# Ledger of designs, part 17: VH-VL binders against Protein cereblon (ohgt)

Target 1, 230 residues: Protein cereblon (ohgt), of Drosophila ananassae (Fruit fly) (b3m1f2r157to386)
Amino acid sequence: LSRVPGVDYLEHILFPGEVLPFMIDGSLFDDEMPGLDGLIFGVGFPLMQPPEDNPHKLYGVTCQVYEKGESGRQLVFYKSRALQRIVINCDDIQGPPQYIARNPTSKCFSKVKILPEYFLPEPLKCVDMGSMSRFRDIPSMRDKYRRYQLSSTPWPADACQEYAYEEIVERARKKLEIHKIDTMPRCPIQLSFWLVRNLHLTEKMMRLTFLTDSVNTRLQLIGSTLKEES
Short names: E, the ipSAE of ESMFold2; O, the ipSAE of ESMFold2 at other seeds; V2, 0.75 times the mean of E and O plus 0.25 times the DockQ between their complexes.

## First folded at step 5 (VH-VL; framework fv_roconkibart)

Design e5 (from c6 with heavy chain S100Y)
Fold by ESMFold2-Fast, scan of step 5:
Structure e5 (fold): chain C 230 residues (1-230), chain A 121 residues (1-121), chain B 112 residues (1-112)
Amino acid sequence: as target 1 above (230 residues)
Amino acid sequence: QVQLVQSGAEVKKPGASVKVSCKASGYTFRNYGMNWMRQAPGQGLEWMGWINTYTGEPTYADKFQGRVTFTLDTSISTAYMELSRLRSDDTAVYYCARGYSSGDSYWFDYWGQGTLVTVSS
Amino acid sequence: DVVMTQSPLSLPVTLGQPASISCRSSQSLLHSTGYNYLHWYLQKPGQSPQLLIYLGSNRASGVPDRFSGSGSGTDFTLKISRVEAEDVGVYYCMQALQTPYTFGQGTKLEIK
């Protein structure tokens, strides 16, 4: 539960899909404060040290308020859900900047860049690479070679994805309660975040899984933590 | 609610140093950057630089680089501006002002009351 | 450094009448994001400056709707639709596109 009014900075990493409950002292609202229902705000993570070339950048997530809970005498309880990974204070944005509220109780807004989630199904090894193998080692032709591998796999990409789910599910069952497994999503993007939310990862692994834009890489990193040490 | 309170007026001799404080209240100190400006008597405003209150990293205008130092004491929500090797043309009212965000100094929504620094000949 | 030039420098105005202040920059303040990093401040006699308009056209909290900002690139205007006694002071534009941030010379608004 976030401290009031410390909700805009967290000493731990929050991943998309996580619930961020917080309480606001009702006395902090003034007459010009916008309503909080559906409000999107940003949350930054100091643990995600920015690159040296821009030490002012902060990694974080957008959170959207979806429920007003029970109100105490002076405290109002809210629930929000993390939606998307972002970089706060980013100046390399193409097109109009996206601004989000920095804190639900403040009128301050920060410019942000929403980070993409890339997913490419891992194909089984190509059986017949033929003449296309020559493109693998040419940087400008690597995408053509990869597409050739994908199109020439003996299995459809969806089948490979389904197989990966079963392997991950089997490993996760060793560490998670049954009721958790029942909520496991099939979408690889959602699965990658669901696994981080439900597994106890080291800070190093949390940083690595947060920083990657590749869902495939995130799942591989998570998978490595589910293997036996030997 | 939001308030920036600066230290009192100072009279210094040429060659001395002055340290002005700016105590913040009514908001989370580390969430907003702190900017420093000055205004010579009867003249316009001049930006001196800013400090990121979250990281402690200062940025100085070239004119003041090497003579000015911005520091923080986060435990008491206070920012400091120290100007060394004072000259008579450093006589001015010095202001602190809150930056829009901790990582950017886009605009200044709240200002301190100002500190008059007089450098006597 | 980006040079900011205001005109007029002295603006006598009759109560209830409109007033207009121009600000010109030596280079475009339009960022690739689509925003103009130009802000307006008012310094009332004996007081600290206060924010009026940010990013060219957005009114700061508590600023009356009779104040408006417009312009893009290198030419900007601050307008007061009907001047009141409390509007007396020196108005400054400031660019925050690149360091060092620079202010205009100031426009002194006086009631005639």
Scores: ipSAE 0.000, ipTM 0.416, lowest interface PAE 17.0, mean pLDDT 75

Design e50 (from c6 with light chain T33Y)
Fold by ESMFold2-Fast, scan of step 5:
Structure e50 (fold): chain C 230 residues (1-230), chain A 121 residues (1-121), chain B 112 residues (1-112)
Amino acid sequence: as target 1 above (230 residues)
Amino acid sequence: QVQLVQSGAEVKKPGASVKVSCKASGYTFRNYGMNWMRQAPGQGLEWMGWINTYTGEPTYADKFQGRVTFTLDTSISTAYMELSRLRSDDTAVYYCARGSSSGDSYWFDYWGQGTLVTVSS
Amino acid sequence: DVVMTQSPLSLPVTLGQPASISCRSSQSLLHSYGYNYLHWYLQKPGQSPQLLIYLGSNRASGVPDRFSGSGSGTDFTLKISRVEAEDVGVYYCMQALQTPYTFGQGTKLEIK
């Protein structure tokens, strides 16, 4: 992933779906700069560092530029949207971040691991991903089914969720304004991130909901927060 | 724990030069730029410039350009500020501070303890 | 250069009461997508400055909720909802929209 100066580190947590506006110092440009539209870059969160206190590894997100604006000032502005949760290894950064701002035709990359989003669907709330089982008995598709099966974490009976999915949605509706409710996604993966973005959670809950790879767990953490607020 | 430790106080005569060091620990030195500020006794803060710790490229405020030099020793995670042709009005506490990223220095989240430089009349 | 003007320069306040500090810039610090390149620092007596608020309204790590930053463009305010003894010191605003970065004159907050 390419790095862009000025947005490499963020003091608050940014979740997939959020917009991140940013600026690049125009004084760094020597030549006519090509557009950064579609550029994907990494943003790290120091607050999300592992408990072992390793400053060389950061949790973060990938962001993609979707809009560019120009101004007569020293700074050039861009609009980006967070896409995926990642882990950044700062020890393996290739090239200086400032190189991207000076010459966007030259790419600098940090080693990045994209974090998965696991979801175990409910029978009455089925998503298309549940149909992956149809590939189990097809020889050419067995590797895809096996990868899907290995990436899915089965939940033991004693880890049963406290809230039904519908109950979480209804609790959220009671706390959110009508204009926001109209934008609520139906897909559980998108909904889990949308809820975090639109509910005012504590810093602890933000970190917990970001760190989990399980969409079911993220939704339950959110549901627990809604219940605790009463 | 992030820490910036500066060299000790110095007394210099007019016309001399002074070199202040700032040793960083608790983070990856190359990932955050280093800024330099000063504060004359009883006065406010003044920004002198910054250095990109990844590239080694310095940026100086026009007021100090030609008299100040920012350098790095990445092997010991240390930044240096050398101010030449000292005048009595250069008497101040000099600070180093960590910037927002290696390529940008917009805000300063950790500061050194400061180094008092006194220039005798 | 961008000129930063703070008011008041001296702010005596009673413990537990709110306090407000104003910062005005000679040109807009608002970028096109809503970021203001305006930051607030506190220098306690005998100590180095410390970051309180960055990009107009974001609290730095470890800064209590009683501190808040607001404003946009040329007029900014730092508010303390309930002043505590440990809040004594000199408060500075800084612009980072263009080099050279410039600070306000500082506001000295003292307990009455």
Scores: ipSAE 0.000, ipTM 0.415, lowest interface PAE 16.8, mean pLDDT 74

Design e58 (from c6 with light chain L55K G56V; at its last look DockQ between E and O 0.44; V2 from the best seeds 0.00; counts 0 for: pae O 9.6 > 2)
Fold by ESMFold2-Fast, scan of step 5:
Structure e58 (fold): chain C 230 residues (1-230), chain A 121 residues (1-121), chain B 112 residues (1-112)
Amino acid sequence: as target 1 above (230 residues)
Amino acid sequence: QVQLVQSGAEVKKPGASVKVSCKASGYTFRNYGMNWMRQAPGQGLEWMGWINTYTGEPTYADKFQGRVTFTLDTSISTAYMELSRLRSDDTAVYYCARGSSSGDSYWFDYWGQGTLVTVSS
Amino acid sequence: DVVMTQSPLSLPVTLGQPASISCRSSQSLLHSTGYNYLHWYLQKPGQSPQLLIYKVSNRASGVPDRFSGSGSGTDFTLKISRVEAEDVGVYYCMQALQTPYTFGQGTKLEIK
């Protein structure tokens, strides 16, 4: 378990890659925490209520501060970017009772479990070669069998991935403006999060796409939504 | 300085509805969930459910599901509990209480003064 | 639902003497993270309940150090090292491991 200071709550689900701007009262800074530049902190989503048997569990993302600005009235402006999906648990390390709320200067550390992103490309399989296997064991026929195997080589996994992305990209093009499509990533992990960020999905579908650890499943869920609206 | 101020006592007939308010002050309303409890005269405490003050999502105890509704008016930092189809056994003091966070409610650090609801024919 | 059982239900005590209240749950309140979600509240006569102890042993803000909590799993104890007049009231334990959150039936502490 990794530990990060503070947790902020959002009314909506924030996916990796999204920018989260925020302001903080400069009076909350002290000698131990003079600013937040480069800080990695947790953001929780109460909208994704944990199961009743896990009352302290909160789904969220890690965010890293990458830009600082200042307003003229004790408020310090920061920009952060969501990095990874997490599950959050909070320890109250010292002081009076503290709650998980917007306070990056808090001495409460959240225990976080980073959620994995799995992507398994599926290669195409060649047609059944059972009838040709008998040639393998005949010396005069081995060259024919090898030539047949070479001719029947299945599509590379990369080609299979590209075909799946082509289908999703074609469907998304009908829903999105051209300037957004130009920013569409080729990497399946980034693509899955980019599609959720840029397509109009129902709250239920946003939740389902966030909860899955499988990039393949996330893309399939998104693809199903695009099919239903076409 | 944290205060939860509830609406005044009410007398209702069986079958009616009652709506109790809970006005918060002295803290950021959105940052702490609001729980609702009741206590029948001379009896113990019973948890009714809570509402996430950040998202507005309520969670009801099964016993009250379908009869109770939790709502918010964030512009005035006020939570509401409406109980419908009142029965005589709904006679109780109803409490609001602040939870440990907006995302979940583990313990209740500040309580309202209570609202007595009497249901009699 | 998790059933919370308190003992004793009535606790007469002499000023300055110690007091002890037991709370038992029908199932373990220990979560996989190591926390037991058991809390104690005091309701003084004519008043709203107030938080005394959260997560078994942590005193709430403003609660005197004469109050202490202990226990794990299904058996929990609230102790008052020396009872004072302002300690009179009904004490409730509560579990918050799973919904619905449930309270014990209450222990009435009275000065004899």
Scores: ipSAE 0.000, ipTM 0.422, lowest interface PAE 16.2, mean pLDDT 75
Fold by ESMFold2 at other seeds, look of step 6:
Structure e58 (fold): chain C 230 residues (1-230), chain A 121 residues (1-121), chain B 112 residues (1-112)
Amino acid sequence: as target 1 above (230 residues)
Amino acid sequence: QVQLVQSGAEVKKPGASVKVSCKASGYTFRNYGMNWMRQAPGQGLEWMGWINTYTGEPTYADKFQGRVTFTLDTSISTAYMELSRLRSDDTAVYYCARGSSSGDSYWFDYWGQGTLVTVSS
Amino acid sequence: DVVMTQSPLSLPVTLGQPASISCRSSQSLLHSTGYNYLHWYLQKPGQSPQLLIYKVSNRASGVPDRFSGSGSGTDFTLKISRVEAEDVGVYYCMQALQTPYTFGQGTKLEIK
């Protein structure tokens, strides 16, 4: 478990990579506390429904302040970036957290569990398909080609298809404006969060994609949305 | 077994200061906030504020701002409350209490035995 | 500040009879998360306060089932189904929605 000295509430789900701006009264700072640069804090989503068997869990993200933005005379504007998904046992929180829009003073602390991000890449084909590849595009031979593929690869073709995400990427490209496509990350972990941010999924789908630790499953959930709307 | 043991009763003159200790045992001190309440003789309970035992950051009720100071010694799992410029109406029993948050509410599940502070001329 | 108002302030009760204490807040204690931030404490003679009921209706450990709490929003009730001699003391409601946390004035329960 990791410790976070500040925990605040946010009314919506924030995914890793998103920017969370906020303002704070600059008169709170002095020589010993000149600002918040580099601060890491927790943000919990109290309106996110947990899995049915975990009523005392609060899901959220860590955020780190990276920029002191344009300041008014008394209010200081900060930008933070969500880094990692976390879960908090509510019994570990000292005092009620405040919504971050009010005043993120880091007055509440908690132990947190950082949620994993894992991805299983496509398995490498281990069999020579050269003599059989000429049947791939012949309609009468497609079923025979697939049976050979399944018997000759260390991974069944159905299982490999479940872990392949290239189709999801191509369907997302059809739905997104051209200028967004050139910002699409190549890292599958970052891509999964980028897609959620750019595809404007339903609240239910955002909860499902946030709760999964498997990047493969997250991408497949996103892909199911693209099939239904396309 | 959670226990909060406070320092003994004190008699002070107006204008003096008092510092009450609250020693915690039976749990991980830095995981739970410490709250301070007081109760004048024959009167109700009044919340004075709390201190974050992980960061050391205090929060004071406005009525006590400027006169009360909360501090910690985490090496001995002890919280302190100091009240300055004492007046006769500060005569009360002072309590420490552990905050027990579930993330959806905040209550005080364990209380110290209380420390009577008498301010007399 | 949220003002907490208890009634009655003095409650003489015959042993074995029911008792009821009301607590009203100056604003709703129901948060957008669906929880009411209202707790009850009992201070027996010569003792520190002890937690009795948390989050409106949840009994603290070791509290007998003759104690129950109910209510929502601004109106809350503590009930004792059958008063016993050990129940004497002062009962306080407390809101924990906003700092400063505030207590009701107390209800002194005595045996007639």
Scores: ipSAE 0.006, ipTM 0.529, lowest interface PAE 9.6, mean pLDDT 78
Fold by ESMFold2, look of step 6:
Structure e58 (fold): chain C 230 residues (1-230), chain A 121 residues (1-121), chain B 112 residues (1-112)
Amino acid sequence: as target 1 above (230 residues)
Amino acid sequence: QVQLVQSGAEVKKPGASVKVSCKASGYTFRNYGMNWMRQAPGQGLEWMGWINTYTGEPTYADKFQGRVTFTLDTSISTAYMELSRLRSDDTAVYYCARGSSSGDSYWFDYWGQGTLVTVSS
Amino acid sequence: DVVMTQSPLSLPVTLGQPASISCRSSQSLLHSTGYNYLHWYLQKPGQSPQLLIYKVSNRASGVPDRFSGSGSGTDFTLKISRVEAEDVGVYYCMQALQTPYTFGQGTKLEIK
């Protein structure tokens, strides 16, 4: 649904909530206009490895300009904030995008897809396959039964508790400065991105946490890293 | 079949303006950017700029900034290039060309037949 | 602006023999995506330019396999393994890494 007129490259991963400062030549808009205030644009990460089953996609974020900075030159300094994760089919980009740090001079457009953020506040319970056993003997249902059987598994109580949302928050508090803890968001979606920003995870973990649509999985990945240190 | 058909040759006096049309057919117009080039007699090619056909946003080469305007009429799949304050050294063949649809590269895969614009006193 | 320099500017070639055209840019055309934004066009006498090679080495539709491109960074080469009469014209390289997009001066290929 959502499309942005500008697409630029960034050489590192940005997570929703991070600030992206940039400079742009004022000649790209009228002098009497308020500039780019409120503008939403896309930033792609060409150096990030996509998942192996989707290697031709460009992943990125939308950013919104929220502040015009001070500049004593022809260039105008802006601050923007990453909002949503996106994916771009590279074939939809008109013209080569430029790195935003190089003060882009051309306008590129692309269709984008906003990636969802799924959150379930509690783990799914194990499903008893016994109630489905009667479908095993029906030829038209055998394939469905086999798929469901493979996807259903109970989780041990200690493993479920280990990945609990509240447990991950508590582990994170052990590693953060007091004033940063006061800025910890309550929304689990925002929290998952905030944790990545503030815990300085490995590049592999940052890629994995960026690529997942499940907030629960993202938090579990973060929690696994915290567990290994304690 | 992709085709770009340009308007006919023009003869203009210095100080006038010219508007060249480029009608596209055989593809989805707003999926591909439109580029403009020119070629003075006996000389090489010069890129003038391009227009994003989805957003309508133009990009102009600095040399032409302030004198050239790119516009679109998407209802008839047509791009326009208007060059004002013509000089004798604007005498050239003007081409439109379709930009490729590729997010990791950009080239001109189809070209119009060219429009000769002659500027003389 | 990125300056594109072609050599030679005039290239007489015997039918059936190989030909080579050099294109050099004033700065690297290698993008972080791993692609070089360098393309080749052929303008036959009295015609509009036509795309020949895109992204250094990819032949456009209908281009014979005797045409090949190579190079990276600042130095690029177009090769014709066996020149035919229909190959006559002016060859241009073009960079599309950044605006303004710029062409080389052209290499006029002629038989003889």
Scores: ipSAE 0.006, ipTM 0.549, lowest interface PAE 9.1, mean pLDDT 78
ESMFold2 (binder alone), look of step 6: mean pLDDT 94; pTM 0.957

